Miniprotein binders against Uncharacterized protein AF_0758. Designs and how they scored, part 13

Target 1, 276 residues: Uncharacterized protein AF_0758, of Archaeoglobus fulgidus (o29500)
Amino acid sequence: NTMTEDMKRSVMSQSLEQSFKKIQYIIHSVSFGEVPSQAVEIELQGGTLTLDKSDPEFIVAFVNYTETNPSNLPCGRVPNSVPLCINLSTGRLYTACTHTGYNFSACTLNHTIGKIVYRYKDWFLTLEAGSVFSKYSNQDYSKLLYEPRILYNATLSTPGKRFLVMTIPLLDGELSIGGSGRFRFVLNEGNSNVSLISVSNLGQDFNDAYVILRGTENKDAWCRFFERSGDVFNTTLDDTKTSYRRCSNSENAMASIKLSNVHEIIVIFRQVLFST
Below, E stands for the ipSAE of ESMFold2; O stands for the ipSAE of OpenDDE; V2 stands for 0.75 times the mean of E and O plus 0.25 times the DockQ between their complexes.

## First folded at step 8 (miniprotein)

Design g1 (from e2 with S60A T73E T75K H77E; at its last look DockQ between E and O 0.21; V2 from the best seeds 0.00; counts 0 for: pae E 6.5 > 1.5)
Fold by ESMFold2, look of step 8:
Structure g1 (fold): chain B 276 residues (1-276), chain A 81 residues (1-81)
Amino acid sequence: as target 1 above (276 residues)
Amino acid sequence: SDRYEIRVRTNDPWEARYVALEIQFLAQSMGYEVTIVIEGDEVRIRFRGDPDELEEFLDAIRYIAQRFGAEIEVKVETEDS
């Protein structure tokens, strides 16, 4: 009856959540060994598991509020960045600052990072940016089950400096499975792109830095994560620059990086290739 | 339990910083308490546990270190010396 079905659903959800934790672990693992390919087996009792490469976009933007030409910024101080115009209200990127209002020149580190989505009736499990979220379709919010690899030392230590490391997987390849039974797919570790940024080297050429997830369905969960990481992120926003006063009210999940609290920022984008 | 010092030498001081934070995250997820000190391009991790816990922790650290070509050294510390 319905009690028995509720118990089966509870066991299924716990099993799938554990499978997603295993997938998260494999995605975040660094593999330089002799076996660069890791197989995953997952048991489904209905539903679908797919790779969606269209959303979200992960953006780290080092912004200059007065420079009108992004190409004039010293983006060499943000290795691997691209000089672009960012609209801080929408998170959209442009090659030139032809709009007014919330458009600013920035050195940007950005990628469309993709997501793995399990869908079963009204329940969604999503892996994006190295985090795992659970959501029911009738809810406005997601539950963050497993946190991203966005790490910082909680207390300044010798040499009394704080570092922020953001390790963001780029999900690529092919994954589309569905139905009931045991399914196997393979994760292949790809290239890593590392950007090492000394905050003191940014100088006076950058006013603020932002982290933005554009197009996520898990905005409120991301905002809560940034808020809990308040030593390095500020979810109170300058509305003259962003049109919003808080992450929770913004179009995208966004926070500024507390550059006064952080000596070094390391952004790692790591490609992970799915195949079946 | 015994005290151990694990030393991870990276190729430059910037690598040491993010290796240290990856190891901190790893230790937290495994339920191990550690003290981490960064000195130049070297990460020094002080760990207290039994040999089985050390081996589990070291296997995970080797995984991280291989990504960066880092070298690992382990020393057993005496409690009264």
Scores: ipSAE 0.028, ipTM 0.495, lowest interface PAE 6.5, mean pLDDT 83
Fold by OpenDDE base, look of step 8:
Structure g1 (fold): chain B 276 residues (1-276), chain A 81 residues (1-81)
Amino acid sequence: as target 1 above (276 residues)
Amino acid sequence: SDRYEIRVRTNDPWEARYVALEIQFLAQSMGYEVTIVIEGDEVRIRFRGDPDELEEFLDAIRYIAQRFGAEIEVKVETEDS
């Protein structure tokens, strides 16, 4: 007769996962400039869908372990980067560098990229950094439903030299809907920040490069993702530099880039504007 | 199974990288293991597959190429022992 709460939840979750897949696709299309604007319609049977612009922060940091003044780094070799001090343990960035502890000078590509969160009781569906995650409150892990748009299995004519291309959507605007019904919102393309990095040009001025998702609630899933991409990312960390030995034990999702295996790194941040 | 090499000629090096990204994502979604080589504006995709089951994958790659206004060439290679 009447649909049980569990049945309702199941049907809704399946529907929303598909919706998020579509949203992910649209976001990526917008990010690549293929579609300047796209409307999205979703049906909710409870719960809330919100844009959280406060977390997470996506950081790509090229670090020098000895330079005490970030301004001395040749950040021109990392286009659109900013010289900052980074604490590799906490992921915090500073304009001034106190070279104590785990604070190091770096050329950083950093943006608060935000996330879309659907919440229904104890179930969370999250889109961040182009990835879609699912988590239940009673679980100690997140499930990566849809992978981000990161190219890591491409090479140049030179064997062993790979491309690393990361496209990261920067979510902005407004989105807050809840309850039951059909809702419509629009995604528009915004500003773009592109960094083309030739690893051979980095020289001795940079010791390591890190990817950090600061403030993510899906750290475990991100760590697993990096591990699966082990030819490009290293989730084993130097505890003398980060205080942690593993991504899984770190405060944030964190991996170093295997610069010896990568010839070219491309990082693309594309602003995606939400509006109702 | 036969060895395939697909060449997608794009309009510029940036498009080549985008095409490579899309093809990798496609391959992963369809369960194909591919090797991708980017040279200038050309993307080369190498993989093994059954000719009888490859049409859907090829069509999808053609679609990607079309989206970027790229040319596509499919080469079938016979494997020597």
Scores: ipSAE 0.484, ipTM 0.782, lowest interface PAE 1.2, mean pLDDT 91
ESMFold2 (binder alone), look of step 8: mean pLDDT 79; pTM 0.752

Design g2 (from e2 with S60A Q66Y F68L; at its last look DockQ between E and O 0.66; V2 from the best seeds 0.00; counts 0 for: pae E 3.4 > 1.5, pTM E .765 < .8, other shape alone 2.509 > 2.5)
Fold by OpenDDE base, look of step 8:
Formats: structure tokens, C-alpha cells, sequence
Structure g2 (fold): chain B 276 residues (1-276), chain A 81 residues (1-81)
């Protein structure tokens, strides 16, 4: 008896999903400094596994709708942020703000975070922003297999004030493997960027805060994730500010943070270096 | 099943945040619904389950402390129904 190609793919896909779960865990461990280095071994029976460092970009933007000069914003209240102009429609960032369309001044935490992509024919398995997604080319939706490391169901001592922590891995280095065989690569910790934000300290200088994944192919799944976290995120958008009314219709995965419901926000970017 | 409040004393407020994050994901992975409150260096977790489930969950929390290389104190309080 010979295994059919479909059967082989099924077995392989299950194995790879588990492998990605492990990779996600390792990335998290490295990101939190639990271990400085960890080797990963995976077995492939076709397909390619690659690190794409070009997309997506993860953006946290604290926006002022009226300030025309980003440099006038008190970005010190958002540690490690950069004053920039953001187009809330496209997610693009500029050093200068052209006040046309949906361009607004913001203090931004932004990084190109990259993604790990396994591809086999019409099947894609992707790890980005700590999340793992599965998608078939014939489907118009992605499936979130493993959730990102975001703490949102926690409160401080003050009732109703939530504590939001987002840990985002910055994937760097090199990874390109393909074909059949056993492959080994190493993950090493890199630099970290931490922003501790007290919402009460923001004052009137910021109108809204947004989380944007720019250039993701899993927008629909991200939108659903934000919707499930409705206590903290709002996927209904002001079309006068973003040109879109819903995350699902937006060019990028986008949600506003319910600042009235959050007391403290922590954003942690941790570089994770891939090497073979 | 009984309701429990698990209190995890950490070394500082920052560590408390890490612990809280890990506990949330731990609970999710185990299929438990918990409410987490962070107060200073202490994490308080409201948990519902039987004694066996509690012990399993506590062991997992202790393992988190081990992984983080942190010394934490875990105390359990039974809540009135």
C-alpha cells in the first residue's frame, strides 16, 4: 500500500502545525529571556519554509487628529515611540505630515516584524506577531491556529481598568529551507524594545490609539481576533479618520484600543534571530 | 467545584506582569477560565475547579516560576459560594 499525495499532505500538515506550535513557544521563551538560545529541528516532506522579513509591519499609533506637526506631540508619554505622520487608511508612516486625506500626527511604535512561512502547493502556514495561521489558496479566510501572546483579560486593582500587554516578536536573521529531510535551525534572542504606557498620563494630547498590522495576508483572522477581544479592542472604525468602517473592510488589520477601558498598556518588541 | 483565589507574590511589579501573561495562556491551554488581577507585585487569579484541577493548575504555575527563574510564593484561598 502506497500513501496518496493527499494523505501524505495531511500527515505532513498536522506535523508542521505541531512544529509551529513548538516554534511559537520557543519564540516566546526567547522573547521573555527564559532561554537565550534554542535549536529547532523539523522534518519536511516537501514545500518550503522561509523567513520573510519584509512583511508584516506591526504598528501601535497614538494619534492626534488636529496636530499638524508630529514633533509637537508629547511622545515621551509613549516611551520609545517616534513622532510620525500616519495614514490611517493605508498604514503608511511619514516623517512629514501632509494634511490631506487620512494623514494624522501620531506617536508610533512600529517595526517590520516579519513572518515565517511554510508553503506547500496551495497551503500556507504562517507565523507572524506571535500568531500562527493556516490558509488554503482556495479559501478567502485564514484560520488562527494559535493565538498571540497578548494579555487582555486582566485587570488592575481598580475594577474595570484592564491591563493590556502585547508581546511581539521581531523575526530577523535567515531561514530558507525546502524539500525533503530533517532540518535544524537556531533561535537566538536579540534586542528588546519596551514601552510602558500609563493611559491616564496621555491626557488630551491623544484622541485614539490604533493597532495595525500592515501587509498581513491574514487580515480577516486578525480582525476576528480583535473582535473576540472586544473589551479592549474596537474593530468598528470611524470612516472619517480611517476611511473604513470596519476592520474587515480595511486595507490592513486594524483596531482601536479602548483607552477608556484600559489603564496600562505595555508593548514589548523582542528580536528573535534565526540562523542555520 | 469550588472557587479559589490564587495569589502569586512576585519580586516586583514588572515580574508580576510577566507572570500574569503566562498564567493567562496557561489557563487557556488547560481550558480554564480565570480572572486575573494585578496589584503591585502580586497576581491574583480567580479559579473554579475541583481539588485535583487546582493542584494541576498550581503545579503548572510553579513551573512558570521555574521557567522564569523567579522565586514566587503561591497561596490559595477558598472563596465562599
Amino acid sequence: as target 1 above (276 residues)
Amino acid sequence: SDRYEIRVRTNDPWEARYVALEIQFLAQSMGYEVTIVIEGDEVRIRFRGDPDELEEFLDAIRYIAYRLGAEITVTVHTEDS
Scores: ipSAE 0.265, ipTM 0.668, lowest interface PAE 2.0, mean pLDDT 90
Fold by ESMFold2, look of step 8:
Structure g2 (fold): chain B 276 residues (1-276), chain A 81 residues (1-81)
Amino acid sequence: as target 1 above (276 residues)
Amino acid sequence: SDRYEIRVRTNDPWEARYVALEIQFLAQSMGYEVTIVIEGDEVRIRFRGDPDELEEFLDAIRYIAYRLGAEITVTVHTEDS
């Protein structure tokens, strides 16, 4: 009946949300080398759990609005970055820059990071970029349940400016399970990239820096997260550069980094491999 | 409630960055708002709450510090100082 069904859905959602919190923690433990491998057990309660490696893409771009050739940028100041052209309206990356429309030369840190999706009827529970989101298909917005490992409210005492760390798991491997009962899968550590960026060393060669999640189904929730991040992220956008005035109106979740307030940026991509 | 400053002395500046990240994640999962300052190999965490909330938070931080061989000190700040 409806009363019993409502109670079962409430217990189910609590159980699955707690399972995703545990998965988030285990991804952290594996990605930071606390353990090389860890098994996860989950009760799916009639839903499906899949790894989708096709999106989203996580992009950190250090942009020069006037340089016509990305290869002329001093991308050594953004370790592990690739000189590319970025369209700030779409978030798409190209090897050549025309500087027409919203295309600009950038030193870019980017990966397609993937996501884990649990689906039961019209309810989705998603882990992407280290964050956990809940959404019903009949709603326009996602609820951010567990925040990503992005440190934005810390200060380096010297020189008294913010310290930004973005720790983003890259989800790879294989996972496709479903049904009733308990299921087991394994997470293994993979490769990592660490980029330490001193904002003072960027000099005048970069006008702005952006964080973009391209292809996320959770844009509104990401925009709200960026707003919570105080003096580090700016969700008000320059529409002459991006075609949008705000993150909430853009095609992708997007914020600029307030480089005047930040002294050091660390971007960590760490591969985590799923297997059954 | 009082303001507290928790200091965690790590082995090097890189470790301090990892500790800061771990403590921020811990605070988020426990529902505490904190402010973090890093100086060299030391992480300083500003926390506001009552003694019971502080002890709960400290118990978790002590575990992190034990894993790393780091030291913790706590300073109590009141409005009158």
Scores: ipSAE 0.313, ipTM 0.677, lowest interface PAE 3.4, mean pLDDT 86
ESMFold2 (binder alone), look of step 8: mean pLDDT 83; pTM 0.803

Design h1 (at its last look DockQ between E and O 0.64; V2 from the best seeds 0.00; counts 0 for: pae E 5.3 > 1.5, pTM E .764 < .8, other shape alone 2.508 > 2.5)
Fold by OpenDDE base, look of step 8:
Structure h1 (fold): chain B 276 residues (1-276), chain A 92 residues (1-92)
Amino acid sequence: as target 1 above (276 residues)
Amino acid sequence: SDRYEIRVRIETNDPELARWEARYIALEIQFIAQSMGYEVTIVIEGDEVRIRFRGDPDELEEFLDAIRYLIERFAQRLGAEITVTVEVHTED
């Protein structure tokens, strides 16, 4: 009986991983505006597939360590950003800085992006921020199955100049299916928030930039992802600014952007609406 | 294996739009290459994306097919306002 269940799980998991790959592709297609709508069909043999809109939160913060009033920051240089105070330790955002601890003024791009979660007993398959992760509840690590389309390494015509492009799907709508059978749902494009940032335009008004995933259950995998992208991200942190020395020890998945290696940053948040 | 340069150019009356879309196309092409197990070098020059590809003719054709499919969908979505051309050059 146990063997049969395990076998079923194995077969199902493989099928679902493939399905998630397809879903990932479709989400990105919709997110980029390539297609306005697309239907998805999946077959389940148990478990539940749900959209959780509460976590995680994706934050890009351009930080000034000395400015006491976020409103004094030239956030126009970070289009669609909001001047806020960020605690670089907790990742929390405030309207005003207390000027204590790890609270700093920042221009922030922040959204609750949500995740799609397939759950079967103690196994989780998660799609968040365009990435697909696999995790068992009794394990303290996640496996990145499919890399996101959030990081793209291209160079400008000028040698040495790099782009950092992050495309983050904002998952919205409703999705809750479970049991056995064939299920169909539809993805529709929603609103978008685009920020084109010239690093040269930032000047001295910003000391560092951070990417933070707050509330993710796949922190370890994210940290590894950032590490693999070491040309763009630094997972070694200044503990005087963030309270942590490394992403792996941080409360959230966190990395600083190597602004010296990036000339242009593009952040795209695209709403993707789920419906049945 | 031969070396190829694939050039994808976005033609539009709006240069800013072209530049923006070039970045998107580059991103997608990189993803396609990665998914297919190919290593590519991508350079964006304004409205043109240049991809250096190494492989045999069959691999190239497979990769190009994927790119063309992407472009077709892209063009359809944006309508007649944007034309995307794909050129392939063999490098010595």
Scores: ipSAE 0.309, ipTM 0.668, lowest interface PAE 1.9, mean pLDDT 89
Fold by ESMFold2, look of step 8:
Structure h1 (fold): chain B 276 residues (1-276), chain A 92 residues (1-92)
Amino acid sequence: as target 1 above (276 residues)
Amino acid sequence: SDRYEIRVRIETNDPELARWEARYIALEIQFIAQSMGYEVTIVIEGDEVRIRFRGDPDELEEFLDAIRYLIERFAQRLGAEITVTVEVHTED
């Protein structure tokens, strides 16, 4: 019955993947105000579906390598940002810089955005930052099934200037269901946080800008996604600033990239509330 | 195939809101294009979205139908406070 088991798992995985595509669409519809509330029905086929609000963290950081006090940075020019110290090797944030290691002052836009995880034996299906990933526990890589809603190939009307939009759903509320049969939960709209940043006006105050996914089990898949833009997302890092030269390394559960050739950025964090 | 520029303008009493909504529409149009297998270039100016598309007239009409449907839903969601205009221009 190994062949029968393989066929059953293939049908199950396709069904769950289609369900996650629908959930991705509904999260977008609710988080961006198309409908205030929408119910979802899903067949779990013996697995569990859980909202994990502890990971990952999504960070956009405008970094100054020479300023030792984050409070001296002009973070008012990065709307809704907070002056913090960031360790570029780990993505951890602190209120003060110690002047040791890879700690730098930055104006940061960050949220713990959460994830929805379906688990069945050794298979995981994860929705985080608006993207859907598939991974088996015995593998060190995951597959990006459905891309995030990030617009990276847009330009401003002024020639040679690029525009980036990042829309990241914040997953909150309660979801913990499991077993066989059909289950129902509801998605409700929540609050939002929107930042429009003219990066060209910040060039003297900041050396580099970073996008970091901290606490993700899908770091290599995120890096593959970022590599698709040759001009916007630079996955090669300076090892004097990050202790490594690639978007990801084996030591940290995170993906980190530098923004390049970007002149205006909109970052949108929109809350979605789960209830059963 | 020909080159086209689709222009989407959002007009409202709140210009900052119009700029934010234009960015949302640009993102949605990008995803529509990707789902249809079309390559597009997006240019943003204030409250206007310019979408550069390469295709034959039938492909253009298919893409425009999807965009107009999106715009109709968008206008209904926001109510009567905004005007959204979609224009098509041929590029040289």
Scores: ipSAE 0.125, ipTM 0.567, lowest interface PAE 5.3, mean pLDDT 82
ESMFold2 (binder alone), look of step 8: mean pLDDT 79; pTM 0.767

Design h2 (at its last look DockQ between E and O 0.50; V2 from the best seeds 0.00; counts 0 for: pae E 4.6 > 1.5, pTM O .775 < .8)
Fold by ESMFold2, look of step 8:
Structure h2 (fold): chain B 276 residues (1-276), chain A 92 residues (1-92)
Amino acid sequence: as target 1 above (276 residues)
Amino acid sequence: SDRYEIRVRIETNDPETARWEARYIALEIQFIAQSMGYEVTIVIEGDEVRIRFRGDPDELEEFLDAIRYLIERIAYRLGAEITVTVEVHTED
């Protein structure tokens, strides 16, 4: 009975999507909430839930297009950053800059942030960077179900007085469960890293700033999120610097930060540890 | 409708922490207001967040309950006191 099976799949997807909303909330709550540890129960309904610690990378790069030695940059103005060479076409980082192609000196905040993936047949739910995405394996696009905690003060602010806060969970530990029935795992608070950046303090030593998700399978959805957040992000790219004219055409999800619109940027990385 | 000003102040000896937490609190309160369908104006002055809210007393209480819950979580994490006060401005 195909009608009965369609109804069961619809109920399953709603249940799992709500479970991922709860997981997103708990990740944020453990990072910034009442307790350092919370248990989660989930009905997997025949699927698998795994933590992948290898991808994606979340990169915030403050770039100088003319400095050939990253070590000469005043990276103290970007707290916790590392002076590296970034290739803006690939998002890859190097210790030295050759003056070739799309390689530029940058003060870089970068972490491999990991992801939680639920898989059932051809359907995926993914939690990465605090966002939840839904995707079917034969489709080229993802649906953004629940947005990241990348927030800014809205249209009621004076231009140049806007502040941008990016709260990015770093997923670590162990999680690999699957089957039917109820499963339990625990989320624990880990270390945090807070970088408060005054845009006026950057001076003229930095030409542009970029946010890049390298290795995400949800590039199209991230690009749409950046486009919808156009007050602070620009998805139209300079192809002489990046080799692409738009986020949608780039290898990675990438946007520049509109530094003329933003007075302060706060980047928060908080480790969240999974255990069974 | 009455106009209310809600003030959130972080009681700490660490001014850099107060500065970034105030901005975080401001944006979370904006998120809460948008989720509840309330119109607010938020201004940050140093370590204080000022939220201008227009509505009736029941709407104010619902909004304040959400704000207090957020503030309780942050105060616990910081080990700090965070003061929430409300000032009423009658329609002129």
Scores: ipSAE 0.218, ipTM 0.633, lowest interface PAE 4.6, mean pLDDT 85
Fold by OpenDDE base, look of step 8:
Structure h2 (fold): chain B 276 residues (1-276), chain A 92 residues (1-92)
Amino acid sequence: as target 1 above (276 residues)
Amino acid sequence: SDRYEIRVRIETNDPETARWEARYIALEIQFIAQSMGYEVTIVIEGDEVRIRFRGDPDELEEFLDAIRYLIERIAYRLGAEITVTVEVHTED
């Protein structure tokens, strides 16, 4: 009652950040198959919390720069991948490849993964791909509040051998709450798609591999995240292949995987179903 | 502080599944360790994950509890047996 609007906002933001941390944890727990169902309680003092299933799209693409027909690619070496043509500039996928511009044949792992968005006036709190971001509408940058459980490096049996694991939650279902009060929703385990990729098996059939988040509003933060993982990701891009020189200048959050530094790649897409 | 090595081995009839899960477990353990403020070294050998770290006995217990919970859930999901061995190395 005696608090100013700014003070209220500050208190609420702190509370919500903590709530999002909890949600992040639960999402990952469900994604890992540890907990099939968990209820979440959140207290709001204004604003809206919604599930947007339209963006972003998460793409892992193993690209051949010379093959004109994606169907000729040995996509079996990338389990659960689909042979497609990818425009490395726009991130769009096509069934046919014209090899004009920045279109290349690829074995792709791609899903629209969605995001949870809390909005209060000009402030956005977003959970996407397991990461939590904060952004003000008047700012051109996002802040990564909580790192995802999507990118991990570990040493395999042989010293120097490393693997990369990406666990991506696919947010589905329904969530739309707003106003003031305590709200309850449930997260349930859904389907999963797993790809185990041995880099040694890729051979010369794939020139590069890319991770692309298409349609994210937190591109800058993603780029920085990839840069921090510079042992695995390269945010410097070949402008002859992608039209961009750097992730920060790209249309999408985009980085190439340093295949020379990774011996095994695991990509896990896990559906998480929201319900009230 | 003592040196600890935790070994997690997945016993399944499908070696490929075991290998895959071992890698997954390793990453999750790494995350748990980081969240708890522990620095760990993880080595994956097939179906076995070895986690090395330094800490106090109390820290070990807390970390083990977290790992046990994880392993229990994974074991249940897989219908497999997962063995956890803890080795303690005390420095003279």
Scores: ipSAE 0.019, ipTM 0.458, lowest interface PAE 3.8, mean pLDDT 86
ESMFold2 (binder alone), look of step 8: mean pLDDT 81; pTM 0.783

Design h3 (at its last look DockQ between E and O 0.60; V2 from the best seeds 0.00; counts 0 for: pae E 3.6 > 1.5)
Fold by ESMFold2, look of step 8:
Formats: structure tokens, C-alpha cells, sequence
Structure h3 (fold): chain B 276 residues (1-276), chain A 86 residues (1-86)
């Protein structure tokens, strides 16, 4: 029965991981407007599936290290951004830069994006920012099962530089189901926010750009993802600006964008609404 | 032939970027490695595979093109294929 229990857990894990892959695809399909609404059926096998809207926060910040007043930044060059003060050590945002040390003026694109969490005993399966992670409660690290929709491999023929796109679903609505058997919920498309940034148009008014996942339980997995994307993201950090030398040692998952390698950046936040 | 260049002509440079994004993620999902270059309103995708794999990939690309036309009300995106064999 121990052999049978091990095999049953393996089959359960594979089934739920495949279900999350399907959910990931459906979120994308609804997010890009391929269908306005789609129902999902899932076998929970004794676990719970919950939408948590409180975290994480996804932040893209275009930073000026010398400007002390965020309102003076030309944030029109980062469409839809808000001039704020960011603490690069904590990822926290403020309306004024009264916190010295690691506080800098930035044009910021940020949203609390939420997550879907499946829980069964000590096992967690999480969908956040379009990525799927697996974790046991006593493990130090999450495993990245399915990558986010972040494109960095395409080039623009003129001028022959990289094209970076980050497509981040915002998970909203209501979902809280649990037990055995098959359950149904519905995903609906919501609002979208698209920001196209020309790196050459940023000029001298911005020193660095950062991507930060604040409040994620999957920091180390995000850091490994950024490392694998090293032509565009730099996980070696300037500790005089961030307090940390590496993404893996930071409070939050964070990387800088290698602006010398990138000509255009597109940041897309797309709302997806859950209902039962 | 096992090397092809897929050319996707879109309605404008913005649409080309969106289409390129969808094609890259489609290729990743299908397990295909592709190289993408964007030139104006045209997306050029270098694809390696057999003709059956190419046809499956093209069917998916055409579906993406149809969805963009339906959602935007713009003219249909055109998809053509060229061999890269020497």
C-alpha cells in the first residue's frame, strides 16, 4: 500500500500539473482576447483551489538615481507609468522620496497581480504572473514548471537589437473551491494596459530599469528564470543601489534590464476575472 | 527541405510585435525552436522541421492571424512560406 500510495501521489501530481498548464493556456487565451470567456473543469482530489488577490506585486521601474523629486521625471516616455519613489532594497513605493539610502525617483508600472494556489497537505501548486510553480512546505525552493510569457529572443531588424515583451495577467474575481470530484469555474477577459517603451527615447533621464516581484513565495524560482534570460536581465545587482549583490540574496525577486541589449520594451497587464 | 522562412505580413508595426509574441510562445508550447526578426509590419520566422510539423505550426499561426482580424476589424494578416535550402 505504500507503493500504491506513492504511485497515487505521482499520478495526482501529474494530473494537477497538467491541469495548471491548461489553466495557464486558458488565462493567456482570455487575456489576448481569443475568447471572451472560457469554462475550466478540474479534479481537486481532496485539495483546495483559491484565488489570492493580495500579492504578489509586479513592478517595472525606470529609475533616476540623482533626481530627488519623482514629479520632475519625464514619465510620458514610459506610457501609463506613475512617478513614485522606489526603495530598491524592499521594492516598496512611496509618493515622496523622504527615505534616504536605497530610495530613488522612478517612473513605475506596477500592479498587484494575484495568484491561484492549489493546496493539498504540504504540497502547493501556484499560478502567478503567468508562471506555474510547485513547492512543498518544507522545501527551501519552488520549482518552475511552466514559464511566464516574457519574450526576449526576437530582434528588430532596424537597429538589430532585442525586443522585450512582458505579458502579465492580473488575476481578479472570486475562486474558492475544494474537495473531491470535478469542479467548474469560468474565466472572463477584463481590461488591459499596454506600455510601449523605446529605449532610445528614454535618453539620459533614466539610469537603470528593474523588474521586481514583491511578495512572491517563489523568489528563488523567479531569480533562476531571470538568470536563464541573461541576455536581457541582470541578476547581479549593484549593492550601493539595492543593498544586495544578487537576486537570490535580495528580499524580493529582482533583476535589472540590460538596456544596452534592448531597443524596445512592451509591458502588458491584462485582467482575467474568475467566477464560479 | 527541413528549413523554412515563414513571413507574416501584418497591418502595422504594432500588430507585428503582438503577432511575433504570440508566435514565439506558440513555438515554445509546441517544442519548436524559432528565430524571429521583425521588419516594419513583417514578421520573419526561421523554422526547422519536417513538412508535417510545418503544416501544424502554420495552421496555428493562421488561427492567430484570424483572431487578430476578428478582434481588430482590420484586414486579414497574410502568411507565406519560403524554403531556405541552398
Amino acid sequence: as target 1 above (276 residues)
Amino acid sequence: SDRYEIRVRTNDPWEARYVALEIQFLAQSMGYEVTIVIEGDEVRIRFRGDPDELEEFLDSIRYIAQRFAERTGKPEITVTVHTEDS
Scores: ipSAE 0.317, ipTM 0.642, lowest interface PAE 3.6, mean pLDDT 86
Fold by OpenDDE base, look of step 8:
Structure h3 (fold): chain B 276 residues (1-276), chain A 86 residues (1-86)
Amino acid sequence: as target 1 above (276 residues)
Amino acid sequence: SDRYEIRVRTNDPWEARYVALEIQFLAQSMGYEVTIVIEGDEVRIRFRGDPDELEEFLDSIRYIAQRFAERTGKPEITVTVHTEDS
C-alpha cells in the first residue's frame, strides 16, 4: 500500500529528525566533556542507521602558495598541525608537493570525521561535523536541519575582529542497526585535538586558510552555510589557486577563511566513540 | 524599548568563547538575530524583541550559563540585561 508507506515515512522522518537532534546534542555534550558517556535510545520502523567512518574528511589548511617544501613552514604557529602538500582542487593531502597543478604547501589540521547515516529507501538523514542534513536521492540538494557548532557571529570589542571557533566531532566506533524496534547505543568520550591559532602570529608565511569537507554528500548545503557566514568565510575561490571559482562548483565543500576579519581561530576535534 | 544588551560574565575568557557559541546556536534555534561581542570573559549580546521574547531568551541563556558553571566548577556565570540606548 503506497499510502501506508508514505504515511510510515512521514511519521518516521519526523521522529528520526528529532532523534538526530537529540543525538547532535549528546555528541556535543560528550565532545565538550560535559559528560563522559551517554546512552541513546531510538525507535526505528524500518531503514538502517549506520556509522560510516570513511567520509567525510574535515580539513583546515593554512597554505603558502610559494613554498615548495611543506617542512619549511612554521607549523608551530598552527598548533597540532602537520606540514603537508594539499591539492586545493581535490582536497587530497600528500607528504610532498609536486610542482604541478594546484598543489601547495600547507599546515593542515586533518581528520576523517565520519558520519552517521539513516537511510530509508530514497531518503537520507546524515549527521556529519556536528551538522544534520536531509536529502532525497533524486535531488541534487541537501537541507541543513541543524547547524554545526561553529561560532562565526561573534566579534571582539575591537571592530573588525572576530572569533572563529569550530568544534568538530570525530565519529568512531561501531554502529549498525536496522529494522523495526527500539535500539540502544552508547556514546563515549575519546581523544581530543585542540588548535588555538592567533591570526596575528601567522605572519607572512601563510597566504590563505581554507576549510574543506572532502567527500561529503551535502556539499551544496555546506556551501550555503559558509555563505551565510560571509563575515568569516569566503565561498568565492581564486581560480588560480584552485580549479574552481566558487564553493558551489567545487569538488568538495570549500571556503577560505577571511583572515583579515578573524582574530583567533580555534579548532577542536573530539573523538566520540559509538558502541552497542 | 525593544532593544537590549545582554551581558554574560563567564569568569574565563576561554569559557566566553564557548558560551558565545552556544548563545549563537540558541538564537538561531529560536529564530532571533543577535550580535555577539566578546570582551575578555564577558559576552555581550544585542537583542531585539518584546519583553516576552526577551524573557524566553534569557531563561535559555541562564540555563546555558548554569550548565557551564557546573561543568567547569567555576563561580557562577552572571547574566545581566541592559536597555540599549537609542
Scores: ipSAE 0.400, ipTM 0.736, lowest interface PAE 1.9, mean pLDDT 90
ESMFold2 (binder alone), look of step 8: mean pLDDT 78; pTM 0.753

